Miniprotein binders against ABC transporter G family member 3 (ABCG3). Designs and how they scored, part 22

Target 1, 243 residues: ABC transporter G family member 3 (ABCG3), of Arabidopsis thaliana (Mouse-ear cress) (q9zuu9r114to356)
Amino acid sequence: IAWKDLTVTMKGKRKYSDKVVKSSNGYAFPGTMTVIMGPAKSGKSTLLRALAGRLPPSAKMYGEVFVNGSKSHMPYGSYGFVERETQLIGSLTVREFLYYSALLQLPGFLFQKRSVVEDAIQAMSLSDYANKLIGGHCYMKGLRSGERRRVSIARELVMRPHILFIDEPLYHLDSVSALLMMVTLKKLASMGCTLVFTIYQSSTEVFGLFDRICLLSNGNTLFFGETLACLQHFSNAGFPCPI
Below, E stands for the ipSAE of ESMFold2; O stands for the ipSAE of OpenDDE; V2 stands for 0.75 times the mean of E and O plus 0.25 times the DockQ between their complexes.

## First folded at step 12 (miniprotein)

Design n4 (from l4 with V67I; at its last look DockQ between E and O 0.75; V2 from the best seeds 0.65)
Fold by ESMFold2, look of step 12:
Structure n4 (fold): chain B 243 residues (1-243), chain A 87 residues (1-87)
Amino acid sequence: as target 1 above (243 residues)
Amino acid sequence: SPEDLQRLARKIIRLTRELFRALLLAKQGDPEEALRKIEDLERKLQELEDEIGKYSPERAKYLQEEIEKLREWLEYIRKLIEELLRE
């Protein structure tokens, strides 16, 4: 996927349209992890949604988004989108939730073996949790936040997407859970899924796992390139990397 | 009292599973029976919500939230089953 001169404006509460993303350019290669980094209000979630075709009605997009070299909307089932906060069903086990999600989303699922569900469980390192309740509160004990986050991603994997967009995969995770998530996502990318996701901050260990970085501030793309080049770019300019 | 809330949580789990089994039944070719099961589930859900309402809102808030989520899923699945009946 690639984008060129991508600008997004939003209808403000004052009726003025403000540019939230300003002339952004970039790309994501198949089977790689491309991260959009930036502080709150940098435009990172807006850019992610623009690339995925998920902008709200209040937003207008200008510029171009290319998939396979064409200005095309992505076909059904070719991509997944994981919201920052995903509604799970705490009264189901992980396997049940993924099964019924597949039943709702995949035409003809009843005539297939359930391998898409088991593949998603394996891909997100959920095998030890497959028969555990998702839960989410003191009267219905279940998964911790890192495990729940991996279930939300696994739900999208039952569609076997080629491109997966994830809004803040590390949201509310502790450092150990965040590292496990990134290692899991790196492995997923190596198996052929193209990943594009947003991150507010990263540790040194997590930073080293990214293939490409799109660094945003106030809607402006400060840097786009490979991880090592990001550090060299800011070092050569005499500034520490803002990440 | 904590044991009572845990019992009510298990009832929510049972009703949720019954709902998705009704969806499965409809997809397997019996949407008429699935819709009858949905109607029975609506009654059971109301009875459960009334029972949970006997507790203070702070103590039972997570169960009430789960009930509202289940009611939303029930309405969504009812609509899907009704569309299958019209086809």
Scores: ipSAE 0.521, ipTM 0.839, lowest interface PAE 1.4, mean pLDDT 80
Fold by OpenDDE base, look of step 12:
Structure n4 (fold): chain B 243 residues (1-243), chain A 87 residues (1-87)
Amino acid sequence: as target 1 above (243 residues)
Amino acid sequence: SPEDLQRLARKIIRLTRELFRALLLAKQGDPEEALRKIEDLERKLQELEDEIGKYSPERAKYLQEEIEKLREWLEYIRKLIEELLRE
């Protein structure tokens, strides 16, 4: 995926400018992890949504998004999008939830029901949780936040997307769960899935797992490039690495 | 009692599973029987709502939220089955 001069405007959100993203340029190679980093209101989630074709109707996008070198809307099923907050069915097990999610999303003839579900469970390190209730119940022990987030990602993987967009995969995760998530996603990328996601802040250990970084501030791209180049750029400029 | 609330929670779990099994049945080529199962589930859901309604809103808050979600899923799945019947 690549984007050129990508500008997003959204009415009513900013006192002085409706531009939420300002002339962003970047790319994500197949089987890599590209991270859009930035503080609150930097435009990171808006940029992610723009790349995924998931902008709200009130938003206008300018510039170009390319998928595999073509100006095309990604066909249904070719990409996944994981929201920051996802609705899970607490009354189902992880396996049941993924199975029925696949049933709802896949055409009947493509519903190789069991294999895609088990592959998604394995990909997201959910094997030990496959038969556990997702929960949310005050009366029943459910999954932890990190496990729930991995279930939400696994739900999109049943479609076997080539590109997966994730809005803040580390949101409300502890350091251990965050590291596990990033290791899991790095493995997923190594299997050929292109990952593009947003992060507010990262540890040094997590930062080292990223292939590319798009650093946003107030809709401006401060940096785009490889992780190592980012570290060098800020070191040379005398700025602390915005990790 | 806390035990009663747990019993009701288990009923919600059971009905949820039955609902999605009805969807599976419809997708397997029997949408008519699936719709009959949905009608039976609606009855059971109403009975469960009535039972939950006997508790204070504070005590039953979680169960009420879960049953509302279940009702939303039931209506969504009903529509999907009805669409399959028209194909």
Scores: ipSAE 0.702, ipTM 0.902, lowest interface PAE 0.6, mean pLDDT 88
ESMFold2 (binder alone), look of step 12: mean pLDDT 86; pTM 0.831

Design n5 (at its last look DockQ between E and O 0.77; V2 from the best seeds 0.67)
Fold by ESMFold2, look of step 12:
Structure n5 (fold): chain B 243 residues (1-243), chain A 89 residues (1-89)
Amino acid sequence: as target 1 above (243 residues)
Amino acid sequence: SPEDLQRLARKIIRLTRELFRALLLAKQGDPEEALRKIEDLERKLQELEDEIGKYSPERAKYLQEEVEKLREWLEYIRKLIEELLRYEK
């Protein structure tokens, strides 16, 4: 996927500016992790939604988004989109939740020989949790936040998307859980899934795992490029990397 | 008591599994029987909602939220099964 001169405006509901994303350029290669980083109100989630074709009706997009070299709309179901907060069914086990999600979403699921559910469990490092209740409160004890976040992503994987957009995969995760998430996502990308996700804050260890970085501030793209180039860019300018 | 609320949580789990088993039955080609099972689940869910409603909102907040979600799922799945019955013929 690539975007060129991408601008997103919101219908006049703001006191100061209707431009949320201002002339952004970038790309994500197949099988790589591309990260959109920036503070709150930088335009991160708006850019993510624009790339996925999920802008609200109050928004207008200008510029171009290309998939496989052509300006095209992503068909419904050809990509996955993981919201910042995903509603799970705490009354089901991980395997049950993914099974019934696949049953609802995949035509012909009952006739398939290959198990998309078991593949998603394995891909998100959920094998040890597959028969555990998802839970989420004291009367239904189950998974912790990192594990639940991985279930949220696994649900989208049962559709076997080529591109997966994730809004804040590391939000509210401790450093160990965040590292596990990023290692898991990097392995997923190496197996052919193109990942584009947003992140507010990154540890040094997590930062080193990103393939490409799009830094946003107030709708402006401050940098787009490979991780090492990002470090060099800000070092050459005499400022520490803002991330 | 905490044990009473745990019992109700186990009922929610059981009903949730019954609901999705009914969905599976409908997808396997028997939406008429699945709809009959949904009608039985409606009765069970109403009884569960009434039982949970006898507790104060502070004590039963999490269970109330779970039952509301289960109600939404039941209505959604009922509609899916009804559509299957009309179009799979």
Scores: ipSAE 0.574, ipTM 0.855, lowest interface PAE 1.3, mean pLDDT 79
Fold by OpenDDE base, look of step 12:
Structure n5 (fold): chain B 243 residues (1-243), chain A 89 residues (1-89)
Amino acid sequence: as target 1 above (243 residues)
Amino acid sequence: SPEDLQRLARKIIRLTRELFRALLLAKQGDPEEALRKIEDLERKLQELEDEIGKYSPERAKYLQEEVEKLREWLEYIRKLIEELLRYEK
C-alpha cells in the first residue's frame, strides 16, 4: 500500500479544522507492520479508515491511495478491517463464532471454511480458547479484553486478507496482553500479511516490533519511516521520542 | 434468583446455537426446513423474552440486551434464508 498527499476533511464540530488529515504520505510493504501513531484527535483512525476505504459518508478524501501500485479500490475480501470496538457473539464459542462468521462472509458452500477457521485460531493464538464461550455475561466467565480483541482480528483472518487494517489493537489492553498482541501480529506479518494499525501510545518493547511508523499530530505527519530512523530522528532533534 | 438468571442465560446460548445451525442448514441446501426452524426459534425467543420480562429491568438488563441482540440476529438470518430460498426457486 502507498498513499500520496492524502487529505481527509470531515464536516464536524466548528471548533476543529475540517481537515482531519493533512497531506499524508506513506507506504506499507507486504508482510510488514506499519503503525500510525499519535495522540487522541491526531487523525490516526481517520487516516487508517481512508487507507482502508472505510471513511464515513460525511468525510471527503483527497490524494491517492495505491494498492500494489495501482489506483484501485481494494476488492471486498482482499483486505480486512478490524474496528476498535467489535461486536462479538458472547453466546458462541470462539470456534463457533469464527465458523459462522466465515459462513456469513464467504460466498459459496465449497469453501473449506473449517480449515480457514482453524488457521485463524492458530494465527491469533486462540487455540486454548477455541472451545470457550466468548462471553460478556455477568453470569458467565467470558474472554478477557485481549482475547476478545484477538477473536475480532481472527474474524477478519478467515477471509485470508492480504492487508489487514486494525484500529487500536492495543486499546484497553494491559502491558502483557499488549505485548502478546504485538508478537502475534508480528508473526502474522511474517507470514505475508501486511498490517496497518493505529496506536495511541506504545511501550519501548512494543515499539521495537514495528517496521515503520507514521507519526501524526493534529492531522500532520511529523514523521514517516523506519522505526530505527524514528528513534534517531527524535534523538537528533533533541525531542523526546513520542512513544 | 441468580440461578434463574443463569438458566435464562443458558437458554440464550442454546437458542443462539440453534439459530446459527438453521443458517447452516439453509446453506447446506435446505432453506425450507431452515425457515421452519426459524419460526420455532422465534416462538421460543418470545417465550424467553416474556420470562425475562418478569424480572426487574435492573436485574435483567444484561439478559434483555442479549435477547435483543439475538432477535436482531434472528431477523437478519431469516432474511438471508429467505433470499437463499428465492434463489433456489
Scores: ipSAE 0.693, ipTM 0.895, lowest interface PAE 0.6, mean pLDDT 87
ESMFold2 (binder alone), look of step 12: mean pLDDT 85; pTM 0.822

Design n6 (at its last look DockQ between E and O 0.70; V2 from the best seeds 0.00; counts 0 for: pae E 1.9 > 1.5, SAP 78.226 > 70)
Fold by OpenDDE base, look of step 12:
Order: sequence, then C-alpha cells, then structure tokens
Structure n6 (fold): chain B 243 residues (1-243), chain A 120 residues (1-120)
Amino acid sequence: as target 1 above (243 residues)
Amino acid sequence: SPEDLQRLARKIIRLTRELFRALLLAKQGDPEEALRKIEDLERKLQELEDEIGKYSPERAKYLQEEVEKLRAWLLYIRALIYFLLGDPEKAIELMRRALELDPTNPEAKEFLEYAKELLK
C-alpha cells in the first residue's frame, strides 16, 4: 500500500483547522509492520481510516491511495480493519465467536473450512483461550483486555486479509501484554500479512519491532521511513526521538 | 437473588448460542427451518426480557444491556436469513431496525450498503 499527498478534512471537530491530515506521504511493503505514531489529536487514526477507506461521511479525502501499485478500492475481504473498541460477544467462546463471525460475513462470501478459524486462533496466540467464554459480564470470568484485543484481531484474520489495519492495538494494555501483542503481530507480518496500525507511544522494545514509522503531529508528518532511519534522523538533529 | 441473576445470565448465553446455530443452519442451506428457530428464539427472548423487567434497573442493568445486544443480533441474523430466502426488502428493513438498536454495528452498515447496491 502507498499513499501520496493524502489530506483529510473534517468539518466541525477542530476549532482552528478542518485539515486533520495534511499532505501525508508513505508506503507499507507486504509482510511488514508500519506504525503511525503520534499524540492525541495528531491525526493518526484519521490517517489509518483514510488508508483503509473507513473515513466517516463527514470527512473528505484528497490525494491518492495505491494498493499493489493501482489506484483501487480494496475489495471487501482483501483487507481487515480492527477498531480501537470492538464489540465482542461475551456469551460465546473464542472459537465460537470466530467461527460465527465468519458466517456473519456478507452473502456471497465463501466461508472456507473450519481450519481458518484454528489458524487465526494460533496466529493470535489464543489456543489456551479457544474454549473460554469471552465474557465481559459481571457474572462470568471473561478474557483480559489483551486477550480480547487479540480476539478482535483474530476475527479479521478469519478472512485471510492481505492488509490488516489496526487502530491502537496497544490501547489499555500493560507492558507485558503490549509486548506480546507486538511479537504476535510481527510473526503475523512475517507470514506475509501487511500490518498498518496506530500507536500513541511505545517502549524501546516495541519500537524495535516496527519496520517503518509515520510520525504525526497536528496532522503533519514529521517523519516517514525505516525505524533505524528515524532514530538516526532525530539523533543527527540533536533532538530526542519523540517516541 | 444473586442466583436468579446468574440463572438469567446463563439463559442469555444459551439463547445466544441457539441464535448463532440458527445462522449456521441457514448458511448450510435450510433458511426456512432457521427462520422457524428464530421465531421461537424471539418468544424466548421476550420471556427473558419480561423476567429481567421484574428487577430494578440498577440490579438488572447488566442483564438489560446484554438482552438488548442479543435482540440486535437476532434482528441482524433474521435479516440475513430473509436475504438468503430471496427477500432483500425484508432483510433491509430488519437490518435498519438492528442498527436502531446498535448504531455502531459495522456489519449491519456494510450489509445495508451492499444490499442497496444489489437493488440498483
């Protein structure tokens, strides 16, 4: 995926500027992890949504998004998108939820064999949780936040997307769960899935797992490039890396 | 009693599983039988709502929220079954109702967009 001169405007939400993303450029190679980093209101989630074609109707996008070198709308099923807050069905087990979620897909989607569900469970390190109720109920012990987030990602993996967009995969995760998430996602990328996700902040350990970084501030791209180049860029400028 | 609330929670779990089994049945090629199961589930869900309604809103808040979610899923699945039965108009109607109960459901939005394109 690549984007050129990508600008997003959104009326009514910002006091001073309707431009939420300002002339962003970047790319994500297949089987890599590209992170969009930035503080609150930097435009990171808006950029992610723009790349995924998931902007709200109130938003306008300018510029170009390319998938595999072509200006194309990603067909349904070719990409996954994981929201920051996902609705899980607490009354189902992880396996049941993943299986039935695949059945909920639009008519005409050929749900492949049950094996894709097991592959998704394994890919997201959910094997020990496959038969556990998702929960979220006061009356039942549910999954932890990190486990729930991995279930949300596994749901999208059932369709075997080539590109997976994730809005804040580390949101409300502790350091251990965050590291586990990133290691899990790195493994997923190594299997050929292109990952693009947003992060507010990262540890040094997590940072080292990223292949590319898009650093946003107030809708401006401060940096785009390889992780190592990011560190060098800020070091050479005499500034700490704003990570 | 706390035990009664737990019983009701278990009933929600059971009805949820039965609902998604009906979806599976529809996808396996028997949408007519699936629809009959959905109608039975609607009755059972109403009975459950009536039982939950006997409790104070504060005590039953969680159960009420779960039942509302279950009702939204029921409408969604019912819509899909009608679509499989070749009644896209009824499917769209039900899906709109599902979105009224849960406006955040992305699948319902995607379905409505898809269905509108098919009717053009």
Scores: ipSAE 0.718, ipTM 0.886, lowest interface PAE 0.6, mean pLDDT 87
Fold by ESMFold2, look of step 12:
Structure n6 (fold): chain B 243 residues (1-243), chain A 120 residues (1-120)
Amino acid sequence: as target 1 above (243 residues)
Amino acid sequence: SPEDLQRLARKIIRLTRELFRALLLAKQGDPEEALRKIEDLERKLQELEDEIGKYSPERAKYLQEEVEKLRAWLLYIRALIYFLLGDPEKAIELMRRALELDPTNPEAKEFLEYAKELLK
């Protein structure tokens, strides 16, 4: 996936003040993990949604999005999009939730969905939780926040996406859970899934796992490139790399 | 009292499983029987809502939220069953109602877009 001169505006604003993403350029290689970093309101979620074809009706996109060299404003292939906060069904087990999420797809055959569910469980390291209730409160005890986040990602994996867009995969995770999540996502990418996700901030250990970084501030792309090049770029300028 | 709320939580779990079993039945080729099971589930859900409503909002907050989610899913699955029965206009009507109840359901949004294209 690549984007060129990508600009996103929100309808209902004055012309000079309505750009949320300003002439961004970048790409993500197949099977790699590309992160969009920036503070709140930097445009990172808007850029993610633009790449996924998930912009709200109030937004307009200019520029080009390419998938495998083919021009497209809309993705042609099957992709997954994981929202920052997703609603799980606490009264189902992990396996049940993934199975019924697969059944909610309009096409497909019932008997083939079991293997996809088991693959998603394995990919997100959920084997020990597969028959556990999702829960989430004192009257339905179940998964912790980290495992709930893994389930939300696994739900998108049952569609076997080639590209997975994730809005803030580390949201509300402690530092250990965040590192384990990123290791899991790195492994998922190495098995062929292209990952593009947003991150508000990261630790040094998590930062080292990214393949490529798109750094945003106020809609402007301050840097795009490999992780090591990012560190060298800001070190050469005499300033710490922004996080 | 805590045991009473725990009992109600188990009822929610059972109704949720019955709902998704009805979806499975419809996909296995019997959407007419699945619809009859949905009608029965709607009655059971109303009775459960009434029972939960006897407790203070503070104590029953989580169960009330679970039942609201279950009601939204019931509408969504009923819409899917009508779609399988060959009534896409009814399915769209119910899916819009489901989105009013839970605006964040991405499956319902995708369904509406798909169904709109089919009616063209």
Scores: ipSAE 0.482, ipTM 0.782, lowest interface PAE 1.9, mean pLDDT 78
ESMFold2 (binder alone), look of step 12: mean pLDDT 81; pTM 0.789

Design n7 (at its last look DockQ between E and O 0.65; V2 from the best seeds 0.00; counts 0 for: SAP 71.351 > 70)
Fold by ESMFold2, look of step 12:
Structure n7 (fold): chain B 243 residues (1-243), chain A 120 residues (1-120)
Amino acid sequence: as target 1 above (243 residues)
Amino acid sequence: SPEDLQRLARKIIRLTRELFRALLLAKQGDPEEALRKIEDLERKLQELEDEIGKYSPERAKYLQEEVEKLRAWLLYIRALIYLLLGDPEKAIELMRRALELDPTNPEAKELLEWAKEMLE
């Protein structure tokens, strides 16, 4: 996927005059992790949604988005999109939830050996939690936030997407859970899934796992390139990396 | 009492599993029997909603939220069964009610599209 001169405006006081993303350029290579990083209101979630073709009706996109070299949006079922906050069914176990998600989304699922469910469980390191109740409150105790986040991603993996867009995969995770999530996602990318996701801040250990970085501030792309190039770029200018 | 609320939570879990087993039955090619199981589940869900309604909103808040989500899923699955039986008009009505209870359900949007294509 690549984008050129991508501008997104939101409905404001003068129609689409409030630019949230301003002439952004970038790309994501197959099987890599590309991170859109920036503070709140930098435009990172809007850029993510523009790339995935999931902008709200109040938004207007200008510029070009290319998928596999053509000006096209992705076909339904070829990509996954994980919202920042996703509703799960607390009354089901992890395995049950993924099984019924596959039943609803995959028309031939009943005649398969259910490999998509077990593959998603293994990919998101959920094997120890597969038979636990998802839960979510004091009368249905279950998973912690990190495990729930992994279930949200595993649900999208049931469709076997070629590209996965994730809005804030590290949201509300402690440093250990965040590192484990990123290691899991890097392994997933190495198996052929292209990942594009947003984060607002990362630790040094997590930062080292990114393949490419798109730094946004107030809608402007401050840097786009490989992770090492990001460190060298700001170090050569005499300033620490602003990540 | 706290033990009564925990008992009601276990009932919600059991009804949720029965509901998704009915979905499985419908997908396996027996939507008429699945619909009969859904009708029995409707009775059980109504009784559960009534029992939870006897508690103060502060103590039963989480159970009331779970039951509302379960009712939205019951409507969605009943609508899917009517699509399998060839009645898209009933399915569309049920899906609109389900989206009023849970507007974020992405499967409901796909099911509405399928029902619209059947009418045309």
Scores: ipSAE 0.555, ipTM 0.812, lowest interface PAE 1.5, mean pLDDT 77
Fold by OpenDDE base, look of step 12:
Structure n7 (fold): chain B 243 residues (1-243), chain A 120 residues (1-120)
Amino acid sequence: as target 1 above (243 residues)
Amino acid sequence: SPEDLQRLARKIIRLTRELFRALLLAKQGDPEEALRKIEDLERKLQELEDEIGKYSPERAKYLQEEVEKLRAWLLYIRALIYLLLGDPEKAIELMRRALELDPTNPEAKELLEWAKEMLE
């Protein structure tokens, strides 16, 4: 995936500038992890949504998004998008939820459903949880936040997307769960899935797992490039890496 | 009693599983029987709502929220079955109702847009 001069405007929410993303440029190679990093209101989630074609109707996008060198009309099922807050069905087991989620797809979607569900369970390190209720019920022990987030990602993997967009995969995760998530996603990328996700802040350990970084501040791209080049850029400038 | 609330929670879990089994049946090529099962589930869901309604809103808040989610899923799955039956108009009606109960359901929004495009 690549994007050129990507600008997103949103009417009505900001007093001073309708431009939420300002002329962003970047790319993500197949089988790599590209992170869009920045503080609150930096435009990171808006950029992610723009790349995924998931902007709200109130938003306008300018510029170009390319997938495999062609202007992106990503067909349904070719990409996944994981929202920051996903609705899980607490009354189902992880396996049941993933299986039935595949059935909830468009009527014409023919899927070899069982093997793909087990592959998604394994890919997201959910094997020990496959038969556990997702929960959310006050009366039943459910999954923890990190496990729930991995279930949300596994749901999109059932469609075997080539590109997976994830809005804040580390949101409300502890350091251990965050590291496990990133290791899991790195493994997924190594299997050929292109990952693009947003992060507010990362540890140095998590940061080292990224292949590319898009650093946003107030809709401006401060840096785009390889992780190592990012570290060198800020080190050479005498500024701490705004990680 | 706390035990009664747990019983009701178990009933929600059971009805949820039965609902998704009806979806599976429809996708396996028997959408008509799936609709009959959904009609039975709608009755059982109403009975469950009536039972939950006997409790104070504070005590039953969680169960009420879960039942509302279940009703939204029921409407959504029913809509999907009507799409499988070639009735997109009925499907759109049901999906609109599902979105009134759960306006955040991304699947219902996407399917509603798709169903509209099929009518154009």
Scores: ipSAE 0.705, ipTM 0.875, lowest interface PAE 0.6, mean pLDDT 87
ESMFold2 (binder alone), look of step 12: mean pLDDT 81; pTM 0.785

## First folded at step 14 (miniprotein)

Design o1 (from n7 with L25E L85K L94K; at its last look DockQ between E and O 0.67; V2 from the best seeds 0.00; counts 0 for: pae E 2.5 > 1.5, pTM E .735 < .8)
Fold by ESMFold2, look of step 14:
Structure o1 (fold): chain B 243 residues (1-243), chain A 120 residues (1-120)
Amino acid sequence: as target 1 above (243 residues)
Amino acid sequence: SPEDLQRLARKIIRLTRELFRALLEAKQGDPEEALRKIEDLERKLQELEDEIGKYSPERAKYLQEEVEKLRAWLLYIRALIYLLKGDPEKAIEKMRRALELDPTNPEAKELLEWAKEMLE
């Protein structure tokens, strides 16, 4: 996926300007992890939604988004989008939730290979949790934040997307869970899924797993390039990378 | 008591599973039987809501939230069953009720627009 001169406006979003994303350029190669990083209100979630074609009706997009060199938007069922917070059904097990999600989304699911649910479970390292109740509170004990986040991603994997957009995959995760999530996502990308996601900031261990970085601040793209080039770029300018 | 709240949580789990099994039955070719099961589930859900209402909101907050989510899913699945029967008008009616419970539910909004397209 690539974008050129991408500008997004939203009325009342910024007190000094309606522009949330300002003339951004970038790309993501197949089977890689491309990360959009920035502080709160940098425009990272808006950029992610613009690339995915998921902008709200109140937003206007200018510029171009290309998929596999074509200006056309991604074909139906070819991409997934994982919200920052998603609704899970605490009264179901992980396997049940994924199965019924597939049943709702896949016409003719009963006649298709049922392994798509098991593949999603394996891809997100949920095998030990597959028969565990999702839960989420003291009267229905269940998964912790990291496991719930992986279930949210697994739900989108049931459609077997070529590109997966994730809004803050590390949201509210501790450092160990965050590292495990990134290792899991890196493995998923290496198996052919193209990943584009947002991150507020990362540890040095997590940072080393990214393939490409798009740094945003107040809607401006401060840097776009490979991870090592990001470190070199800001080091050569005489200050640490603003990650 | 804590034992009563745990028992109510197990009832929510059971009803949720019954609801999704009714969806499966409708897709296997018997949407009328699925609707009959949904009517029975509606009655059981109302009884469960009444029983949970006997507890203080602080103690039962999470159970009340889960039951509200279950009711929204019941309406959503009922709407899907009407679409399987080729009745988008009834599906739209049920989806409007679902949106009253969760006005921002993206699945309900998508299904409602889908049903409107079928009507035209």
Scores: ipSAE 0.409, ipTM 0.726, lowest interface PAE 2.5, mean pLDDT 75
Fold by OpenDDE base, look of step 14:
Structure o1 (fold): chain B 243 residues (1-243), chain A 120 residues (1-120)
Amino acid sequence: as target 1 above (243 residues)
Amino acid sequence: SPEDLQRLARKIIRLTRELFRALLEAKQGDPEEALRKIEDLERKLQELEDEIGKYSPERAKYLQEEVEKLRAWLLYIRALIYLLKGDPEKAIEKMRRALELDPTNPEAKELLEWAKEMLE
């Protein structure tokens, strides 16, 4: 995937459209992890949504998004998108939820082999949880936050997307769960899935797992490039890497 | 008793599984039988709501929330079955009602738009 001069405006409560993303440029190669980093209100989630074609109707996008060199109208099912907050069905097991989630797709989706569910369980390190209730309250004891987040990602993997967009995969995760998530996603990328996701902040250890970084501040791209080049850029500038 | 509330929770789990089994049946080529099962589930869900309603809102809060979610899923799945049956009008009606219960459901929004496109 690549994007050129990508600008997103959002109609706020006021008469004037605010530019949330300002002329962003970047690319993600197949089978790599590209992270969009930035503080709150940096435009990272808006950029991610723009790349995924998931902008709200109140948003306007300018510029170009390319997938495999062609102007992308990414057809439905060719990509996955994981929201920051996903609704899970607490009354189902992980395996049941993943299986039935595939059935909830568009009527034209031929539910493929049960193997795709097992592949998704394995890919997201959910094997030990496959038969556990997802839960969500005191009468339905279930999964922890990190496990729930991995289930949300596994749901999209059932469709075998070539590109997976994830809004804040580390949101509300502890350091251990965050590291496990990133290792899991790195493995997924190594299997050929292109990953593009947003992160607010990263540890140095997690940062080393990224192939490319898009650093956003107030809708501006401060940096786009390889992880090593990012470290060098900030080191040379005398600034701590804004990790 | 706490045990009664746990029993009700188990009933929610069971009804949820039955609901998704009805969807599976519809996708396997019997949407009419699936709709009959959904009607039975609607009745069982109402009975469950009535049972939960006997408890104070404070004690039953979580069960009430889960039943409301289950009702939203029931409407959503019913809409999907109508789409599988080739009745986009009824599907849209049920999807709209599902979205009233859960406005944040992205899948329901996508399917609603898809169902509208089928009418055009």
Scores: ipSAE 0.687, ipTM 0.859, lowest interface PAE 0.6, mean pLDDT 86
ESMFold2 (binder alone), look of step 14: mean pLDDT 78; pTM 0.752

